# VH-VL binders against q55578, part 18

Target 1, 249 residues: q55578
Amino acid sequence: MAERIQKLLSQWGIASRRHAEEMILAGRVSVNGKVANLGDKADPQQDFLSVDGKQIKADNRPRDIYLLVNKPRDVLSTCDDPRGRKTVLDLLPQDLQRGKGLHPVGRLDRNSTGALLLTNDGELTLRLTHPRYHLPKTYDVWLEGNPSDEDLEKWRSGMMLDGKKTLPATLEVISENKDQIHLLVTLTEGRNRQIRRLAEELGLTVLKLHRRTIGPLQLHTRGKVLGSGQFRFLSPAEIRLLKKQVNLR

## First folded at step 4 (VH-VL; framework fv_pimurutamab)

Design s32
Fold by ESMFold2-Fast, scan of step 4:
Structure s32 (fold): chain C 249 residues (1-249), chain A 123 residues (1-123), chain B 107 residues (1-107)
Amino acid sequence: as target 1 above (249 residues)
Amino acid sequence: EVQLVESGGGLVQPGGSLRLSCAASGFSFSSYGVHWVRQAPGKGLEWLGVIWAGGSTDYGNEFTSRFTISRDNAKNSLYLQMNSLRAEDTAVYYCAKGYSSGWRYVGHAFDIWGQGTMVTVSS
Amino acid sequence: EIVLTQSPATLSLSPGERATLSCRASQSVSSYIHWYQQKPGQAPRLLIKDASNRATGIPARFSGSGSGTDFTLTISSLEPEDFAVYYCQQRSNYPYTFGGGTKVEIK
């Protein structure tokens, strides 16, 4: 069965679809001894795929790995940075940084913190990042001052962003004092810098943004706090629950 | 009418486990954070934890490893799973709803409470 | 965590008298104190939110005041149904904490 090469590389945990496309454009991927072009297809049962001159065999593929990282500030949520800046892979032991195909699922900007899933399971990554599955993500948001009820209601109900109204969000007040408010915001869509841009549209300053959950995944579990810059492996139950939420088992 | 009703209390041995339920009616359950608060006989109120509308949970420091809060929005129900119970966990356990001001949900003020269910931990 | 200290622990009064209950915070909570009433064998009832705002259905004889670290709940003229335990709670910092309570009893 013939499939796009970037899809195969992603399904096999070699790279994300985007990174696989970049690898193809860079001439690093070959099919049956010929350099592949973007748009090419291959049948993994009939064709010989290679990356950087090494044939990809089923017995040489990395074991599926699922990690939850508590991303600190000033760390990029990417596998590679052309400028050599610190990335989330730099938080891991050397044996997990190379040769495993680990990549982040989705993104957190440089100055945001919190939950970030890393895996080499390309099919799970594809489904978790697809808008159709509406995977909820919950954020702790600290805003300067005391925003009005009307402003928070606009945020909750949806606001125009890039010509399209945002989906309704769950907004709850955790604590509030004279100088700031601490909100818990749950989103079922992942539009670029959504929380910060909506706050900006309302004239509000985000003091801190922290993602505490990704679907069923939490930073604090089994009585243990996953501290800033730390990682842990997902339990089998967590993996099963994630797969169930995206119709993958 | 807006109400919460707890169930599942009883006598348990030290080290045992127990699961409490709280049935909600008369409001949009999925829209609110809901809390567990306990009160030992003759003592004051102690906040245990909350499950927010989005499903995220927060606990008082002592309870994170022993107690788990969950919800089932389809059944309008809140749960408290209690493990490794101690004599000092003997108390009436209340579920409580976060306050609504119309335009926003203020989860830290408790406007509706259940009647409570008694948990006794004794040998 | 913010510690709330309520005083007195017990207040013995007769119907018709004024009750004044104190709640002191270990650090400033601005105006973010809630008050609850609890009768024996019953769940607590929200009385006052954010220092001075009476909850729906709460009689005018109940009033709250204060800011910073010092808060007061006043019952201007005690009715028989007002003999109960009263708790303060803060929402300024997480986790939420309650005071130890003040029991208002007859005589």
Scores: ipSAE 0.534, ipTM 0.752, lowest interface PAE 2.1, mean pLDDT 86

Design s33
Fold by ESMFold2-Fast, scan of step 4:
Structure s33 (fold): chain C 249 residues (1-249), chain A 121 residues (1-121), chain B 107 residues (1-107)
Amino acid sequence: as target 1 above (249 residues)
Amino acid sequence: EVQLVESGGGLVQPGGSLRLSCAASGFSFSSYGVHWVRQAPGKGLEWLGVIWAGGSTDYGNEFTSRFTISRDNAKNSLYLQMNSLRAEDTAVYYCARGFSGYRYVYYFDYWGQGTMVTVSS
Amino acid sequence: EIVLTQSPATLSLSPGERATLSCRASQSVSSYIHWYQQKPGQAPRLLIKDASNRATGIPARFSGSGSGTDFTLTISSLEPEDFAVYYCQQRSNYPYTFGGGTKVEIK
């Protein structure tokens, strides 16, 4: 059955609908050897669909891919940056940057480092980012200043942010000196720049923010260290644990 | 300060080989895709190829069999191995840093000064 | 591959005049055209990215416009240092391609 090309490309995980529209407009998509236009349709069983000169077949759909990246500083957690800055996809080999539908699950800001999941499994992404599932994430936080025990208790129990109280957090003091403190912070929600903004509310400056874990996912597993700017595939066991966390098979 | 410095150019006979180098400094070399672009005397720019941050390579259609791009991240260096050189390969060869994005979104924000390769009998 | 055709090949003007340079693509490239300036003996310099966005440090007299297949680079009032060759480049499709260039020379 004939369907809009952008819908086919999205269903096959080659691009999001918006990316597919941009690819079509850019002349990168062809049907039966002719450059396609927005609104064109193709029947995947009868027509020859190609992207950048490579034929796409119905049975050539991308496999589900699950990658863990150790995001360095000055890299954006987006698929495409309108200002042309370096993104997390730029850390990957070209064959993984294109045609797979890979996207980051959630975000780390430009100055934050650490664990970031990339996948083309849209259902898993929606569930992992949904507040209902309370997926825990753990952060190493270095702060300039000397918070009181009362300040840390207030953070643990929840503080007002954008008119709504934050969920309870786990805070452990790893080390402290007269000028700074290193905290291990575990959150079960992902509000915009939450750690930085809560620190600011307490009069503290975040010097460094590093995400250590995402649910069961760790940067250092099985005796191997995932270095800054590097990526690895998730094991089948990690994928199963992650799916179980969000009630997905 | 971001810098790229090419070296290794010179005069070679047709059918000969030559290896060019590009030394990078002032940025996290391993995190960027780096490109080779050439320019024949009095002619326009021609994109030759790229090596991505992850180590995979892509070439312009005419270059896949004769030219090989590689990198050494420990030395912050980019290389171009050129084989079976022809008179039409005579050009200034530039290395360039690309800002890369999803689906081949690149522009060249920093360029080296170029190294001249002359192929003549 | 996408072919970029720049016109005119040579543009002869005096300082203070307006320069208008064209770049035409053989198929739609959306807004994915970059412009570079090259002076004799020098490497190219990025001027405009994605059709209309000036690169960092580029003077306001340089502007870009266009979409689809037709693009224009405009220099509102030529300064002596602007006499150079200008190239367009597309990032829409692999392989990346450049236009043949337009030489802006003093009359």
Scores: ipSAE 0.000, ipTM 0.368, lowest interface PAE 20.3, mean pLDDT 82

Design s34
Fold by ESMFold2-Fast, scan of step 4:
Structure s34 (fold): chain C 249 residues (1-249), chain A 122 residues (1-122), chain B 107 residues (1-107)
Amino acid sequence: as target 1 above (249 residues)
Amino acid sequence: EVQLVESGGGLVQPGGSLRLSCAASGFSFSSYGVHWVRQAPGKGLEWLGVIWAGGSTDYGNEFTSRFTISRDNAKNSLYLQMNSLRAEDTAVYYCARGFSGYRYVGYYFDYWGQGTMVTVSS
Amino acid sequence: EIVLTQSPATLSLSPGERATLSCRASQSVSSYIHWYQQKPGQAPRLLIKDASNRATGIPARFSGSGSGTDFTLTISSLEPEDFAVYYCQQRSNYPYTFGGGTKVEIK
């Protein structure tokens, strides 16, 4: 809740941290009508901050947006496409498409479907996409072909991809018949087209790839379904869980 | 009757090398993945690695550089080549058959050899 | 790697008593836990596969349960031959790992 004043001013785009410290030392910043000192803290929800006699209102603070999209096929996971193809932003109302800075966190290729997080919180995006945090993602994978137990164990243990062994994955067989198999695959890394390329290495064809979850985020919550092409705002609880997962706030 | 019989254990000096063998009988050896598991005296089980029916191998993280698993399907035999041996490698070494057939079940160790003792001491 | 923690390290009981052995995984392993029994001087023997399925020839007094991170092996009424060390093993990810074992010993 309470944060160093120079951090708040920097986060709100009023000054760089260094310049904010100079402003505080110059007596230009006040909290609840009293001149602030370097090292002081303020709670942006409780306290009144002013700079040069002008109050900084809640409406002037950064507004972060967090959306979960169920991406359909033939939609690009990008905030901007130079060729004018349909993107995930095109699934949103017009007022969310422009001027908000929304972008996808990570990627799903054009032929893949399912859970995709959109946000304008750049720090959260950086952390969620960083390999260090190993955020698990779960996929429904339908394959044409007949993988052996050996093939599935190779996938689980890790296989060579672009000169580097993939991290171990969790694979569960959901159903199978003579021609096809449905797997539930959990990954803790996000290498380019990883599931498709590993399946291809084993001589298998991916018929459908659907991302079911991103960490704690699910397309289906208690009593509510997020259908193909739809979006919803994340709950405060979901936002807290995501931030906690990456040691943010 | 499925049988796995380890051999080749013994006393070796630190820094030395040793090759263990596992002779299989009573089943189609070439159709199964086979594993090496070790157990230090008075301690628990530690998985070393596997060689699959197709000949590919997977290892526990700490064994990749010093230990090599191989097989000879014509001789129904599994091998573990151990190099740069250390005192902490002292253990009973077991070979074990991984179950093959049920994709949904995954591999578990349904048959084990009696084990062969490797002692690394100066 | 996935770490399996078995508790208690030692369980002292009398014949006829119920034994309950725990295995906890450092991350979710779904139902991909197997249980083994090892008697002194012998190789391990498979008891339970994929959390709850008894292996061929295993008496009904042995049962397994659990999913995710918490697993239990139960022996409903101990027979003299059941006093042994029990290990859990996960097959969810490589490397395959075992728990440290629980020794069930006669009181």
Scores: ipSAE 0.000, ipTM 0.374, lowest interface PAE 19.7, mean pLDDT 82

Design s35
Fold by ESMFold2-Fast, scan of step 4:
Structure s35 (fold): chain C 249 residues (1-249), chain A 122 residues (1-122), chain B 107 residues (1-107)
Amino acid sequence: as target 1 above (249 residues)
Amino acid sequence: EVQLVESGGGLVQPGGSLRLSCAASGFSFSSYGVHWVRQAPGKGLEWLGVIWAGGSTDYGNEFTSRFTISRDNAKNSLYLQMNSLRAEDTAVYYCARGGSYYRYIGHAFDIWGQGTMVTVSS
Amino acid sequence: EIVLTQSPATLSLSPGERATLSCRASQSVSSYIHWYQQKPGQAPRLLIKDASNRATGIPARFSGSGSGTDFTLTISSLEPEDFAVYYCQQRSNYPYTFGGGTKVEIK
């Protein structure tokens, strides 16, 4: 049930109704990442509110959870680590770490950074990780070396990896000098360490690998920067777009 | 002839929406990143965002929630969807080519459209 | 965001004189600065890319220099068509940003 934002903030003990109105006028309140205006409504079960850039927890939010994490270096893309090393779940508040069934969708290496989806929606996870749906993912790749135009075209067209040719990729040169190159790489498949291994086959060393997007999901969206080690909830619109891409209703 | 041509500008009321188009010709559109840049009357240039050849987008700090950039490579066209427009969005909107998947070109804006005027007023 | 400060805001000179325009970045942008020229009623025109590389068709009197945070655009001898507004732009980090511009006007 949608209710006026100032009423929700007052009910949740964030501010009095009058002070909540002042906060809205000051641009301090956002709904689904968009700055709220007086008179706007939000559904506490479907929408999420932020005050001064911090999300307000909705106690009665639907059981299914969808989070985007900006994974830092040296954090593992696993739910559990037998050796007690830091995992992506350790980046979340304790109430989200246990009892919710949250798990990463796909994987990023320990040395890789960027966009990583966490959810407890098993059907969505299965479909997003299945090759048949060709979900595009975009990466910033910094390489040591000087690839030829032929090398980049081989990568774009597909290269042999584990006995099977990789799918065509989009590679854009962002910058280069005599020693290094920065590429923007878009892939529609997720083979083990694909970018690093293809770079290595071309005699290039990956200096930094950062996943910028997962399908329609972006780290810097709704007027906010999702910094390293931070997370945010997906908007209802983002969830609908993800489900639509994998034919999930 | 390499060119970009904007269209879709006009008068819109505060809170309204508008969709701008940019038609490309004379080059391989699908191989380039394309940007939107605006300029308020008598003021300087402000970068709004880009859509790269692969479809990924980057936006200026305050534009990610209100503006969406998209492209249609089959039609050699770039779009800017503008929502929740404010008086401060009154400007000439340019599309510009910058960034290629070919070897380094500096990602400088080497080709610009003539611009289309958007006026947000009640 | 990276802020680019251009100085002076206005430069009043006569044809034949040397123009020196400054662009200062709030943090290092390496060499990733571009320069544009804009005349009234026209779209900007690329002059210099990556600090010092002249764009195609740009006369030799235009040159760029600098690295890190301090950049300069030089016009060795002003021609009548060079009186315009000049903008610097960085491509080091998103969001891409422009300087406020320097207007080169006839004295």
Scores: ipSAE 0.000, ipTM 0.410, lowest interface PAE 17.3, mean pLDDT 83

Design s36
Fold by ESMFold2-Fast, scan of step 4:
Structure s36 (fold): chain C 249 residues (1-249), chain A 122 residues (1-122), chain B 107 residues (1-107)
Amino acid sequence: as target 1 above (249 residues)
Amino acid sequence: EVQLVESGGGLVQPGGSLRLSCAASGFSFSSYGVHWVRQAPGKGLEWLGVIWAGGSTDYGNEFTSRFTISRDNAKNSLYLQMNSLRAEDTAVYYCARGTYGFRYVPHAFDIWGQGTMVTVSS
Amino acid sequence: EIVLTQSPATLSLSPGERATLSCRASQSVSSYIHWYQQKPGQAPRLLIKDASNRATGIPARFSGSGSGTDFTLTISSLEPEDFAVYYCQQRSNYPYTFGGGTKVEIK
């Protein structure tokens, strides 16, 4: 079956979808000896794809890699940064930084910390980032002050953001004192800076935002602590659970 | 009738494992954070941990490596998996529901089970 | 972790007398203290939420007060069924902690 070239390159782990599109626009990708254009399709069973003159064969594709990173503050959750600022790829050994097609799945703001998945499995990335699959993500949120019960219920039920009401969220109070509250927030959608912006709509200041889990993935499992700035490979069981969550084998 | 009923306690050897269960009835189990609290004979109460409505867990300082809390909402059940048990783990283990105080979220223990005795002895 | 110190450890009184129980926190917990009653062989029972709010079904003779680090549970006139151990608990900081308890015993 014929599929868009950027999808094939992403599925094969050659590049993220965005980077694959950039490679096509740069004239680096060809199909059956002819330079491909954005929007072109190819059938991997009938057609030959090449990048920079090198044919893409099974043995030339990077092995599928799945990493969990505990993103620290002041690190960007992007493949590359035009201004040369530190990114999550810079946290990895040099041999994983280039040539593997590794990219973050979704993002965390510079000031946010916690769980971030990196992979070169483009099909998994497409599904995990698609709103349709509603992958739950849980956050530890520290807010300045004392939000009312009404404020918390508004957040749980959904609030207007960019002209559209947010999906219901699970909010649980972990602890509270005179100066701040620690909330556990579970979201099934990933709208831009959603937690910070919803807090701002309620007149609240986010003191700290830490992503605790991504679906079944946790930073700290029994006997394994993933510290700030560290990464680990996913277990086969974790990979299977992620794929099951988005209907992949 | 809102209630919690623990089971699974008993005698276990040091270094052994035991799984406690807590059966909930009379309320929407999936909507509440539920907690484990223990009490050694003649001693006070000690909070072990919680599993929140969303499935995330938090534990007291001593318990993260040896104890695991889980839930099965379809069965209205809460579990405590206890590994590498020591003599000092001998206690009555209670499950408890967090209730709504002056907030919409659970933060006080308004419903408790009867407790189940765990004795760690050779 | 926040340490809660309850005093006295034992309070010996007769039915009809007023009981005053203290709970002190190692740091400010605002008003985020709960009180529980435990009778021999029974599970604890919630009495007071967030320093002063009586739980559902709790008799009016039980009242709570306090803020910051100093909290009090008062039983205005002891009934025979009130002779029990009482525990305070904080929800201000994680992990949640309990006091060591105050035993109210018949004189």
Scores: ipSAE 0.408, ipTM 0.730, lowest interface PAE 3.8, mean pLDDT 86

Design s37
Fold by ESMFold2-Fast, scan of step 4:
Structure s37 (fold): chain C 249 residues (1-249), chain A 122 residues (1-122), chain B 107 residues (1-107)
Amino acid sequence: as target 1 above (249 residues)
Amino acid sequence: EVQLVESGGGLVQPGGSLRLSCAASGFSFSSYGVHWVRQAPGKGLEWLGVIWAGGSTDYGNEFTSRFTISRDNAKNSLYLQMNSLRAEDTAVYYCARAYSPYRYVGHAFDIWGQGTMVTVSS
Amino acid sequence: EIVLTQSPATLSLSPGERATLSCRASQSVSSYIHWYQQKPGQAPRLLIKDASNRATGIPARFSGSGSGTDFTLTISSLEPEDFAVYYCQQRSNYPYTFGGGTKVEIK
């Protein structure tokens, strides 16, 4: 699956293997928004390679694109911000920012981090955001304070939010001490600011909120860390699993 | 009766792969996080990782590139896929349930399997 | 990661004697220490959870105490079946860690 970057660049006619190595050493080659080092590998089906900030493949027709971003703090989950603030599209190479129709699937608040899917597949987007499909999403939640057993059980069972009770959630305690708790929260619905609002209703302060997974999608694959502000292409297997989850071929 | 039973251990050569299984019975498997813990011969216990009820995983730092934890809730089963095995991976591998639907009940490993031995040797 | 240091590594005692086992954490774990007993060829068995709470079916001779960084497991009067290795474990912070163990052996 994964090949050395200089081999891929040579196979694609970008440079000879020797000159590809020189380009890598000069810091001109990036994988998923991070400058590559000699010896690094990339999977052409999963990873986005760029040279001098430009994607190294041409589109012959409208291509379906599926990217997973590890959204940092202070970046908006929008395509167009009227106030000119940094958006998730700004994390991508220029050739993906315009003309490709890429948009985020759902949203994460400005202060939330983690997994965010970007695609130009409108049908998949429509289905993944439809409440009917109940795609599970898992969050690392750090809370200040000491929630009671009763508080956590209320959250698990569902609480009233905007006139409708939330669906049952799975809460696992990863670690705790007298001053704070780290929870792993799994939701099958995506209501506006749900985790933060439910915590606030219980008198708890969210210190950090990080989305770990979206259905089968994880930020880290095959020992490779998708760092904050970085992105990667989805594997064919991940795309198939997402489409199957929403009854799409 | 709450029970966990491991299987799939055996002799494997260095660089090889093995998949371990852990079968759960007597409780709502899909509602609990389940852990893998190993113990090398004559040595102490080492936490490998966990798969939470929602399917997310956490690993000890060294294991993320070679080991993968998964689950099949329909079969009440937990799995550990081990790749690129080395002599130092020789150990008894245990699956364990962390008891806690509630914070103050604690997250102690209250139910353990009997363990399955993995020997990495040529 | 939080390192748990157990001492002594080995306790040599006779049946009827009191055993005192120590577990020290490299940083505060509040009361979130568990104790396990392991006999040769067997899986670990939970003895004490959250520093001082005996698990179901565990005899009253086993007791735990401590908070913060210093924890103790006490066996008030050793029975023959108590000669085993004992491990402490913390759940205060990720990743979960175990101590190196204390072996309680017959003198």
Scores: ipSAE 0.000, ipTM 0.469, lowest interface PAE 14.4, mean pLDDT 83

Design s38
Fold by ESMFold2-Fast, scan of step 4:
Structure s38 (fold): chain C 249 residues (1-249), chain A 122 residues (1-122), chain B 107 residues (1-107)
Amino acid sequence: as target 1 above (249 residues)
Amino acid sequence: EVQLVESGGGLVQPGGSLRLSCAASGFSFSSYGVHWVRQAPGKGLEWLGVIWAGGSTDYGNEFTSRFTISRDNAKNSLYLQMNSLRAEDTAVYYCARGYDYFRYVGDAFDIWGQGTMVTVSS
Amino acid sequence: EIVLTQSPATLSLSPGERATLSCRASQSVSSYIHWYQQKPGQAPRLLIKDASNRATGIPARFSGSGSGTDFTLTISSLEPEDFAVYYCQQRSNYPYTFGGGTKVEIK
């Protein structure tokens, strides 16, 4: 069954439809040894597609699955654990645990909770985890102690971590009492254990860390509450918004 | 720093099996197609196969029945499962970085591991 | 499969001389040939990608040319560190193939 080349490349997770069109216009895509033109079609069962001279197999296209998980404590954000500890895949029905290629996009520590995207869309995963796209993530952070306004401003402006200054962050005080403070922190970069390490640099201890959002994705949306340990499929609108933020269509 | 490090080589009996690993660091491993290449002592380079970012594989014709390439993106690791080993499989095995799906850059092998030696005794 | 034939098998030259290495494909590979350098006990190193594009950090004395079936790697003036084995590789079709190599050795 012949389909437009940009649709095939997008379905196979090689490029977004928009980027596939750009690749075709640049003369980088060939069908049966001839450079393809925009609007051309190919049958993945009969025709040989090449990108930059490399043959593409029909079976390298992922099946579209997009899940949002509210990760609980004591669950690892990995596909497999050598010691047999509970992973986020263990929260899913058996038919989704195997043979679907589902993997987490980014990670949350064992003691951290909240929003975690699982997908088998490799192109989307590459884009969402790449520093280039600066997808914002929002966290509820409970800290032991009473940080000064000066300490919070240092965090907002950026601090040294692994030899590089962190990007500016948005910090809002939600509540504060004698012994602890609750902050809402938005980051546009995903450096290893960033929130915990920055708090430690300021002499503060993270009591709880909960990821509330990933870009446009929220755990609590109108008419939908995602409880701890639960998962849901993303809506078509959520998928479109997520892809748009990383220049995929 | 961008690195690939092979491990798992050693002495193996003819007819035996061996699994090689390649650990990636310093780059977005999941974004790349990654390759296995071998070189017998005093001989040239021979391409074994590739695993693409999407998980699909391609092999050299001689290897499709005995060798299997897999990857674990969560562990930033590439694997080569070798079965029914023969004396002629004695070689240094290299992993190499290829096609960048994120930047749509061509398939030159710009980063190579140091290689791991596999010896199949006669 | 596409066979790549490199010639000569061995090239004996002195420092300062020009080296010209050939790679011939059994079928057209467009411009999809890469060149690698390998020194004893070391992994290969990418020199030239897609026939003529020098890889990052590669000295200007290395250049590549050609299209279709005939390709050339040129070293304009050999330095002592350039005495090595050189391989061409095609990415046009599966299986990917390497040439047999050209050893550039000191006279």
Scores: ipSAE 0.000, ipTM 0.380, lowest interface PAE 21.3, mean pLDDT 83

